VH-VL binders against o14526r1to248. Designs and how they scored, part 17

Target 1, 248 residues: o14526r1to248
Amino acid sequence: MSYFGEHFWGEKNHGFEVLYHSVKQGPISTKELADFIRERATIEETYSKAMAKLSKLASNGTPMGTFAPLWEVFRVSSDKLALCHLELTRKLQDLIKDVLRYGEEQLKTHKKCKEEVVSTLDAVQVLSGVSQLLPKSRENYLNRCMDQERLRRESTSQKEMDKAETKTKKAAESLRRSVEKYNSARADFEQKMLDSALRFQAMEETHLRHMKALLGSYAHSVEDTHVQIGQVHEEFKQNIENVSVEML

## First folded at step 5 (VH-VL)

Design s2 (framework fv_cixutumumab)
Fold by ESMFold2-Fast, scan of step 5:
Structure s2 (fold): chain C 248 residues (1-248), chain A 122 residues (1-122), chain B 108 residues (1-108)
Amino acid sequence: as target 1 above (248 residues)
Amino acid sequence: EVQLVQSGAEVKKPGSSVKVSCKASGGTFSWYAISWVRQAPGQGLEWMGGIIPIFGEANYAQKFQGRVTITADKSTSTAYMELSSLRSEDTAVYYCARDTYYEFWSGYFDPWGKGTTVTVSS
Amino acid sequence: SSELTQDPAVSVALGQTVRITCQGDSLRSYDATWYQQKPGQAPILVIYGKNNRPSGIPDRFSGSSSGNTASLTITGAQAEDEADYYCNSRDSSGNLVVFGGGTKLTVL
C-alpha cells in the first residue's frame, strides 16, 4: 500500500504540469503580441494612404480664388497627418522585429528548460516504480516473519526453522534496498520539483518584464504620434484663423 | 488494530537512568517504526528519536544524542527508550508512537501509547 | 534550520471558522501533519499529508499549504475542539522529525 506516497507526489506533479503549461504559453503570447502590432500597423498604413489620397483631392480643389487658401490649409494638414501615421507604421514594424527577436531568445531559453523538464519527469517515473516495489517487499518480509513465527509454534524441525530464517533475512535485505531506493528517488524528485518551480517562476517573471517593456514601447510610439497629431491640429486651427475676411 | 502499551510511572534520582518500554499488540511489530516523543509539564511535544526494528537502526534528535538509546526486542514486540544522566528538566511524560515517516514522505504518528510519566527528584 | 513556528494561542467563537498556521522552510518540501491534544491525554492525529483525515475525525477539520506555511482549518468550531494543536513535519535535511511549539485553541 503506497497511497500516501502516490497522493503526495501526484499533487506535486499536477502543480508542476500547471506551472510548465503556463511557461509554455509564453512564446504563444509573444507571437500573439506580434500579430496584434502587425494588425495595428496595417490600420495606420491604411489611414496614411487614405489621407495622402485625400490631400491630392484638396490640391485639385476648386480654383475659386477666395477659398483657395483654405484648400491649401486642408492639403498641408492632410499631408502632415499622412506622414504622422506613416511614421507610426514604421515604428510599429520595427517593434514587431523587436518582439520577434525576443521570441528567438525565448526559444533558446526554452530549449535549455526542456532537458530539465525531461529530467524531472524521469524522476517522477523512477519514484512511481520504486513506490510500487516498496509495498511488495514489505508484504514479502511480513509474510516471511509470520511463517517463521508459525513454525516456532508448531515445533517444526531445526532444518525447516533454519530455512525460514534464511528466507526472512533475504526478504529483509530486499526491503532495505527498496527503502533506500525509495528515499533516494523521493529526495531526487523533491529537489527537481523545487528547482523546476523556482525556474518556472523566474521564467514567467522575466517574460512578464519583457512583455511590459514591449507594451511600453508600443504606448510610447502611439503617444508620440498623438502629440504630433495634436500639433498638426493646432497648426490647422491657427492657419484657418490667419485667413483674413477683412476687406481692404 | 495496533495498540501500544507503555510501562508504568517512574520516579528517579538525578544522575540515574530510566528505561521505558512500549509493547506493540496486533499486527507485525518488526516492520513498524517506533518513535519516542516527550512532553514536560505545561510544555510542547519534543521528538527524541525512533527505531526501525527490522533494521535495528535508530535515529536521534541532536539534543539527545549521547544520552538516549532506543532499542527493540522483536521476540517480545517491545521497543525501549533509555535516557541516562537524568536531570530535573527530564521530568516529562514520555510517549511512544507508530512512525510512518519511514514508509511515506508525508508521514505521521499513529497510534500513540498512553504515555509514561518520569519524575526526576531528589 | 528547520524550526516550525506556531502562534501560542488563538480564539474562535462557537460555530465560526478558525485557521491555525505553522511556518517553516522545510514545509516548502514536506507536508505538515496535525495533532490535537486535550489535557491529560495523548495527542491524536487529525490531519496528515496536507489534507487527509483519519477515520473518526470530523469533516470540519481540513488542511492546506502554500510555500513555507501550512494551515489547519476548523469550519464551524465546536466546544469539544478546544485543545492544543501541534504541527509536525520533517526537518530541512529530511532525516529527522520536528514539532511546532503548539497553538492553544480557545472556543468562546
Scores: ipSAE 0.000, ipTM 0.412, lowest interface PAE 17.6, mean pLDDT 82

Design s20 (framework fv_cixutumumab)
Fold by ESMFold2-Fast, scan of step 5:
Structure s20 (fold): chain C 248 residues (1-248), chain A 122 residues (1-122), chain B 108 residues (1-108)
Amino acid sequence: as target 1 above (248 residues)
Amino acid sequence: EVQLVQSGAEVKKPGSSVKVSCKASGGTFSSYAISWVRQAPGQGLEWMGGIIPIFGEANYAQKFQGRVTITADKSTSTAYMELSSLRSEDTAVYYCARGTYYEFWSGYMDVWGKGTTVTVSS
Amino acid sequence: SSELTQDPAVSVALGQTVRITCQGDSLRSYDATWYQQKPGQAPILVIYGKNNRPSGIPDRFSGSSSGNTASLTITGAQAEDEADYYCNSRDSSGNLVVFGGGTKLTVL
């Protein structure tokens, strides 16, 4: 059993570590999402500022020429477009706050999870300790059985046989105690491993649901901005049409 | 009073596997070792292997290593013997028998099941 | 060899004493255990260790051993003692159990 125990421990510990590693990636992915949205917001802010400067160029165009009304159309449209992208920047910054808030809540859950992992690892240590003692106790018991059988085989005194029987019974009782400790430690270990696996699965599923919701908010913000941009361009076309071509 | 109740007779084809059960009733199952012993028609008793349920480890006779698996379920007080790659020579009555921890390795077996007949035929 | 050897058959007259023997090198180190088996029935433990009888086994059954030979003695054989008798013990490695080939006892 010591050889099987070591192999079994390696496989069970590996599985547990793989699941726990996956769970620990959750907060990392939350941070990565925040970083992605932050960079995306910077792009929108840069665009907004550039469009605002372009609008100023249009407003500084030749004000007394026949083209002056069209410069005004460009200025108004450019200002509104800059505003659309600035509003998206603000929406993305708000979303970053939501992501970070979720991250804080996630870390609290992970702290509780870590405490339970420590409890599971303590159970692993207890079982490991008992597993190391069991083969020695078993070997002692078997050696006492062989000695008792040998003495019965040889013509020996009843007193000598009684002593051998007593030693064998004591070794068997010691072995039984070691096995009871092993069974208790194994049951505790198996229960805690199962509880941990179910908890890890629930945490991963909850994390995926939250990430999907946050991505949905991102998509909605971008879509809303695209609708607003479309409205700005429709107004631009109407404002061009409203400029009279009749010369006075 | 302790009894060992074995599963019913089986008829199997060569190359298949058979799994025989042995349920202990009365007394403490975990305090005993369980041996599996077979007997071909008109032949002698042959020890296949045994398990000490409290250890969860089985020991097998050299002849059966690789083909026999002995397990125990302490929650149902049931021991199992599964023999794979069946041949006509595996046709036999299969017995389970209990021994004490103190005397298991001396061949001591004080309570026996009634036996399960396994017939391997084409 | 780790195998235990028994004579295939032995006969005894009603009321007389018979000895069934089991031979093997492992018996120099380990006790033999003895079982009785009647046709269509599971074996019954009759002797274990040097000379221990389970509850319910008659006083006429006794065990002994010398060198590489273990013996089951039935003193005053009865008709119901007609059966196959098997010895078992540890193999030469001391890690596995091995049975003898069995002895058919006929009570005349």
Scores: ipSAE 0.000, ipTM 0.359, lowest interface PAE 24.6, mean pLDDT 81

Design s21 (framework fv_cixutumumab)
Fold by ESMFold2-Fast, scan of step 5:
Structure s21 (fold): chain C 248 residues (1-248), chain A 122 residues (1-122), chain B 108 residues (1-108)
Amino acid sequence: as target 1 above (248 residues)
Amino acid sequence: EVQLVQSGAEVKKPGSSVKVSCKASGGTFSSYAISWVRQAPGQGLEWMGGIIPIFGEANYAQKFQGRVTITADKSTSTAYMELSSLRSEDTAVYYCARESYYEFWSGPFDYWGKGTTVTVSS
Amino acid sequence: SSELTQDPAVSVALGQTVRITCQGDSLRSYDATWYQQKPGQAPILVIYGKNNRPSGIPDRFSGSSSGNTASLTITGAQAEDEADYYCNSRDSSGNLVVFGGGTKLTVL
């Protein structure tokens, strides 16, 4: 039996509500991830635009001076750096689309889960109902047995004894029926609870795997950009060295 | 006064090459980039590539990479654009344009040549 | 031309205001530049760096930009403004130049 199943049984259904609440938090965390990545993409876009504007300062420096080749080296480097951050912005925007696509798929899965949860909750209510009925049926039967025994001791008429016996027999049949209903409801409840617990566990595990994969894509995109930035810087240093000191 | 003077119209056979010149006057040639932009009859403007004369470095649009060569001669203040393996689709007016260092390869193109008509026909 | 999109044609009545738009993702990072071309003539620079006018360009020409869209606005259009208008900017790589397809302005 899964841990979720054991928890459901131990808590008089409180565990079911706790586990289902946890599952319902999944879509919220998916939206929160999309929001985080969106803010991060905005930071990258802002940097890219600012760096592109800064490259214009290098372009406007000294058009006719001997320093012009170095301003051009600065401009090329600044533009390439802006491009690196713009590419990261685009990668993050694509990742947001992936997160939102997963969110749509998640909503469809959760809709089906909700329908099955309703069935499980119905089984809980049926079991609760027959569980309340069973003690009343038992008490009625016991009272009829006591009444029948009291009448025997009082030596009442045969007609009164026959009536008491009939009442006891009917109470016994009612009790037997209540027990059968309880056993049936309990079996249905146990099966549906186990099915729900396994589904909740699978959904949580699948969600965690999806979130880890999306974060992995985020990490990879950021790492790739850092590598590209390093390459731009090395090229910048080389381009500086390539400018001649011999009056051009 | 800045002026860009282009070479005269050319009629070329398919498979041949054409070389168009653009001579700059009235300014410092090496202080600006020179770009080449073409326009087919009834069509829009299409950037082919550009060169910064002081660096001798050229950039080309992907569509023309391998077919176009842009060069500059600082001694004559002249930029050249050579297009090889000509096809009928290359029939167009070819413009040279001066580009400030404000936005290196994105314009502004502040002065334009009058254009050179290249006709490719068999 | 696929990277920068312009409407093929637009019309304006004499003295009225017209707005010509240029759309592309690169405009989020790089300013659009605008050119006017009349039949049989080379293009002329009219707006650069968002909203700068070269010497000789009337003050009725202005530029603006928001997100992935740049606009050229002509306030109080004159007959002489009838022409093709082109935008250009950097491509998605940031290193190459791209032009929009052009917008033919008819002054009625």
Scores: ipSAE 0.000, ipTM 0.356, lowest interface PAE 26.5, mean pLDDT 80

Design s22 (framework fv_cixutumumab)
Fold by ESMFold2-Fast, scan of step 5:
Structure s22 (fold): chain C 248 residues (1-248), chain A 122 residues (1-122), chain B 108 residues (1-108)
Amino acid sequence: as target 1 above (248 residues)
Amino acid sequence: EVQLVQSGAEVKKPGSSVKVSCKASGGTFSYYAISWVRQAPGQGLEWMGGIIPIFGDANYAQKFQGRVTITADKSTSTAYMELSSLRSEDTAVYYCARDTYYEFWSGYFDPWGKGTTVTVSS
Amino acid sequence: SSELTQDPAVSVALGQTVRITCQGDSLRYYDATWYQQKPGQAPILVIYGKNNRPSGIPDRFSGSSSGNTASLTITGAQAEDEADYYCNSRDSSGNLVVFGGGTKLTVL
């Protein structure tokens, strides 16, 4: 038999399975990104609540002392820091919605991909089936040829020779049809494997581009918050300097 | 066991046709394919086409489509290859060979005829 | 020739091992068959299928294949192995036959 052909189909199918497994990991990584950002947003929300509580402590400072104006400076600064981190929390929550929206779009694309994969796997199954049946068609043909050769050597009646010839012709015709089915199934298998490989590559590249864009949005939101925190700090310093020194 | 006996050398003029015969002795002629392969002086083997006598069907290499005709006569266990519109570049040794087409992944040619030299000259 | 490619020539020292290769996309699906041809003679079958030898072919001849490449290996080359070697296979459609360009083996 053609052991070479059997080994080739196995290698091609294994490559397909490896690529498809990689593609199927895409939605999982999208979910993992959403989970990461959700935890990060929780950190920011916690900070915001803690700063708001700290601001309340500053608000309860001694109201009639010379230090009262400085308590106000602490309160304003603490409130603004709480707001900065709350605003980041909102931005991260919006980003989570963007990630999930992309995830929904990705799942629809993956559903279509799965339908096309089923078609490719059907082609694999058809090729496998035809490949398994070819040796049987060949063996039947050879047996009919041998039987006819034996009958010819035995100087059998013309009626028996005609029957053997008819059986051999039918076996040959069956073999020919099996070979044509094999060639057709193989061509279909190859085309679908190529189409699948190109689709998997496109999906992986698209996924990477989307993930990079989402990470870029995350980075930008965090950077904006750092800038705002810096501005709050500069205001805090200026407000301290602007407090008048009053002596009774 | 099976022997393939080819017709004798031919000398032909450009534009004419040549018909080479290949007679099988022993074995089952009708149930195997017969392929024709040529070889120009100092060149490689070139498959021209083949026929499965039991079907009467012939297949031809694209290069020879329209110029070559392969036929078989089951009653005399003889295959024929006719090449028309001969040119100088058709000067070659023409071989017939039994083709085990039923070995669908690993078909092979065995036995081979001794070859027929065809010379195309003015 | 357009479907199957072979190097035109290869040399091997007496008693050494030589590998002759045949490349083509159809070899991914169909086995290569190898023929030996000596000057003035018809080709003879030496290897068919994965690694099958006809009766009368010495065991120093073996075949192998991987991907789009098939190889004929002669282990312990003899003087009488000096010849042209041709591979053939089915074309990519599976319906026609194609030959490689042939490799001239010189035994030094």
Scores: ipSAE 0.011, ipTM 0.513, lowest interface PAE 9.5, mean pLDDT 84

Design s23 (framework fv_cixutumumab)
Fold by ESMFold2-Fast, scan of step 5:
Structure s23 (fold): chain C 248 residues (1-248), chain A 122 residues (1-122), chain B 108 residues (1-108)
Amino acid sequence: as target 1 above (248 residues)
Amino acid sequence: EVQLVQSGAEVKKPGSSVKVSCKASGGTFSSYAISWVRQAPGQGLEWMGWIIPIFGEANYAQKFQGRVTITADKSTSTAYMELSSLRSEDTAVYYCARDTYYEFWSGYFDPWGKGTTVTVSS
Amino acid sequence: SSELTQDPAVSVALGQTVRITCQGDSLRSYDATWYQQKPGQAPILVIYGKNNRPSGIPDRFSGSSSGNTASLTITGAQAEDEADYYCNSRDSSGNLVVFGGGTKLTVL
């Protein structure tokens, strides 16, 4: 005999726990994305500063000799490269702000669902409590019935039989109320569990959609910078070719 | 050993009513309920309702609400099922069964009466 | 829904194993009970409370349940097992009873 619908309880509770755990990982992944982009921006900033320093080294070359035009070509390309990476740093910093703003929105969404989570957990506790009390009501009723049957066999007074019948009737009514409470608690638990599961699924889908969009922005910024770097290197090649070999 | 003894076969005209009895032999106070189940020729089992004698209360399947009345005489350990406004579709074997409703999650019907054939014809 | 669904017919070869299923939302909360009915006879209880057998029911009959589905298994089917099999359970309120449509078992 199943006295609690134990298998059904286990299945519903497990599903809730799995989905809720995933929801809790959302804000963590958002923070991790911000941290990753922040480190990536630092790399770009470091490159920019290093390239600007290298540009200064090119400026300190022999300025008035036959090689002076080539040092100028190196200086110009180094400066432009430094600017490309500085611009990417700024774009990544703006993306970090977008990630953090999404994080704030995500926290508000979590707060709005807090009451529903609390409500679902309350329903779990109510069902657990009623499930534990129902067997006691059943046992009490059976004991009253057995007492009544014993008294009937013993041919006791009508007054004693009437008292036993009254006690049995009260126990039966108590059992009936316990059954009704269990059914109500179970229905409430089932509905709230389903509502919570659907909400958690929607939250996870929304989170994945936002993360994909943010990653798309990251990819686009990097791609745009690579295009700019390619242009700088093409200009570098052209500027080398334009340096005259003729000494007049 | 508890046995359920049902009243004999009935032939009724459309629009009349039938009252079937079910007597539990064994004579001691019981925590059991009595359920009524019918079966039309070649069809499945259909629950009609039950009575818990200790409560004096009966509950009915929605399909039969308003047409069926289940009663019990606790002093004789006899349950009755009365079905009114009979139609040809009510032609069936009507069973009573002891219902262990106090086995709340796993209540079962045992024993069963042998059944009462009710034929509705014009 | 609290309605119980059974396949209308199933066949098994003599000595083989057959599984009869009963499906409904009420089975998530209440155990299915199984009855055997032979032509011209009242039903008899064969399984109650998941896998309990009344005295007189052979051990080749067993029950199981998972989620909203309950099953009656007959291992090593005999010719005498040919019958209609019905499941029943409480409805969602626990105060009313519902029966499945019944499964006719043919032993070949």
Scores: ipSAE 0.000, ipTM 0.406, lowest interface PAE 19.1, mean pLDDT 82

Design s24 (framework fv_cixutumumab)
Fold by ESMFold2-Fast, scan of step 5:
Structure s24 (fold): chain C 248 residues (1-248), chain A 122 residues (1-122), chain B 108 residues (1-108)
Amino acid sequence: as target 1 above (248 residues)
Amino acid sequence: EVQLVQSGAEVKKPGSSVKVSCKASGGTFSNYAISWVRQAPGQGLEWMGGIIPIFGEANYAQKFQGRVTITADKSTSTAYMELSSLRSEDTAVYYCARDLYYEFWTGYFDYWGKGTTVTVSS
Amino acid sequence: SSELTQDPAVSVALGQTVRITCQGDSLRSYDATWYQQKPGQAPILVIYGKNNRPSGIPDRFSGSSSGNTASLTITGAQAEDEADYYCNSRDSSGNLVVFGGGTKLTVL
């Protein structure tokens, strides 16, 4: 058994409610992640557009004269930087698709989980019903036993004794069936609650693993872009140094 | 959702012109260029040129300079490729494709139209 | 202008690894991009930039480059990988796009 199974048994309905509530938060966090990445992608897209426009300004800057080669260096660098941010936008848009695909898969799992919770709640209702009927069956049986004992002590006809014995026998059978139903309903309830607790734990662990993987992809995409930006900057510095003063 | 929808097949006479359209969705006109690529029967892919709709700037492959004109209508999110002085050798499937372009064409064609067949015959 | 060269055909056994190459001097400065094309269909982007896969492209596809040569590697080739593969990159000026001649992949 898992720790969550034992926690659930120790706290009964409270443990079940706590675990189920946590599971229900999963899909909300998945949607929030997609929304965050979408806004982040918009920032990169806006930056890329602005840099592309700046590149055009550099292209129109002082085309004649000694500074012209340096305007070209600015233009090329700005163009490459705009592209780096546009590529990050694209990678983030692809990641959003991955997050949404996981979200769809998660909703199917959540629907199955909800159906199983309904099944567990149905078992609670069955157990509750049998729990209410069991004391009544027991009381009826005890009353029939007392009636039979009273008739045994009285000067009563054999016909009335036989009738009382038949009623007591039927009450005993009813009580036995009620006890069997209670034991069966209780076992079913306990098994379903344990199964639910273990499934909740598995769902939480699976969700955390998926979220970590998606965040890892986000981190990797951002890091790759920073590396590319660094390379663009290094090329920029080198291209400046390569402009010959002797040509002036 | 990104989608590039091209106009239907055309049959043209030698010496005439053809104008193929490509309607773009999904923000394509905001940050991406539209390129035109053709493929003659049984032959490879050949880049013709492209346009950056947000700047209204077009570039053409040297082989097609003077015969091809690429334009964009931002109001309808539609790019056009017009090829003039048609020859039998211009018989091909013409594709539009989305490209990442800022001064230098990247060649990253992430979405393609289904293609428009142009047949040049007498 | 044939600035990028590809072998016209290559074969691979089912489940094996194949490498499709693209060669040209511009590849020393610019990344190659790879496309898959099946008969009667538009090309599909497979690899762009430094080994980036679009959504929906299996991880068995990867890209690499060294000097003037770029490669598309398919690890554990499947029957559905049988297609024509094209590379493209920037031309020698860095301002325009050029395609390789294409490689027909046959999966045996």
Scores: ipSAE 0.000, ipTM 0.370, lowest interface PAE 23.4, mean pLDDT 81

Design s3 (framework fv_cixutumumab)
Fold by ESMFold2-Fast, scan of step 5:
Structure s3 (fold): chain C 248 residues (1-248), chain A 122 residues (1-122), chain B 108 residues (1-108)
Amino acid sequence: as target 1 above (248 residues)
Amino acid sequence: EVQLVQSGAEVKKPGSSVKVSCKASGGKFSSYAISWVRQAPGQGLEWMGGIIPIFGEANYAQKFQGRVTITADKSTSTAYMELSSLRSEDTAVYYCARDTYYEFWSGYFDPWGKGTTVTVSS
Amino acid sequence: SSELTQDPAVSVALGQTVRITCQGDSLRSYDATWYQQKPGQAPILVIYGKNNRPSGIPDRFSGSSSGNTASLTITGAQAEDEADYYCNSRDSSGNLVVFGGGTKLTVL
């Protein structure tokens, strides 16, 4: 076997393994996204609880003083702000469920992909086996031809010549079958490698689209919260204005 | 060791057929394949087809499929190439060559016949 | 002809090194063989099986291959090396043959 031929087949197998390794990283990135959102939800929940606690401080303000209406303004604003962040926490928890659900479907797809990979690897093994047998069949045929020619020169008996001719014919047919098996195995190998590469590409593209959609949902949830916070802030400013300074 | 001797030059009319012979000597005829390669004036080498005598099977380049027939006679150690429906574009030197068909990664042509000139003219 | 591509011409100064290249996807699986042809003569095998020389071919001729490219190298080119050089390879089936378009080498 040529050294370059061995290297060429190694490159094909390495490429397949690199693509398959990339595909296997998909479910890991899905779980990492769930973990990130979970930590982010914890931040929002912590903020919500802290604001609720701060709101209680405003509620304990001096009820008979001229400042009492402003304590109520702080309490109402703080409670509404706490609710905004609590609602974001709930939205993020729902998003985590969506991510995990996608992860479960992804694992099922990957299990099926692993079964298809076995079929592709079987084709590699068949081609490898036939590739090893082909040079041996060729060498055997050549040796039988050389033996037959040697016997002809040495004026051997007709019985020995007939035996040598039979061996040469059998070796020729074995070589013929080996060539046919190699051509068949090679075609199957190339088709399955192409199919696998296209499947891996499609899986990676599908994964990227799902991840982008999930991140889009995350961005929308955060944006909605920022809008609500802005509304709470505008209410806060208006409520401050509504406290009369024209007192007796 | 192996020598290939080709038939002489041919002058043919358009629409006719030509049959070129290639006689092998030295070595066992059935232990190798014979390929046919042509070369038009001032042009490159073009593989037409080949035959593996021990299997009795011929393979042809797609361009010549249907017009070329390659055969072998083991009793005379002679391979033949017949090209039908000749056109002016078929004017070329036609070579036969020993082909190491069982070397799948590194097959080669050695030796070559001296070539047979085929001229198609009216 | 489209399956194996060679540059139509290349030049080299006497005593210098020249590389003639052959490109095609079949070269990823099958080794190129190289032939030298002088005007009015049949081709002569100069390199087979990546870098094997037949008896009678000078050691200044060598072959190499990488990916889809095969190269014939003539180290210390001589006047008598002026000729057309052809590569050939097998197709994916191993039963059909494809030749490159040929490269005319001029020794200056």
Scores: ipSAE 0.000, ipTM 0.381, lowest interface PAE 18.9, mean pLDDT 81

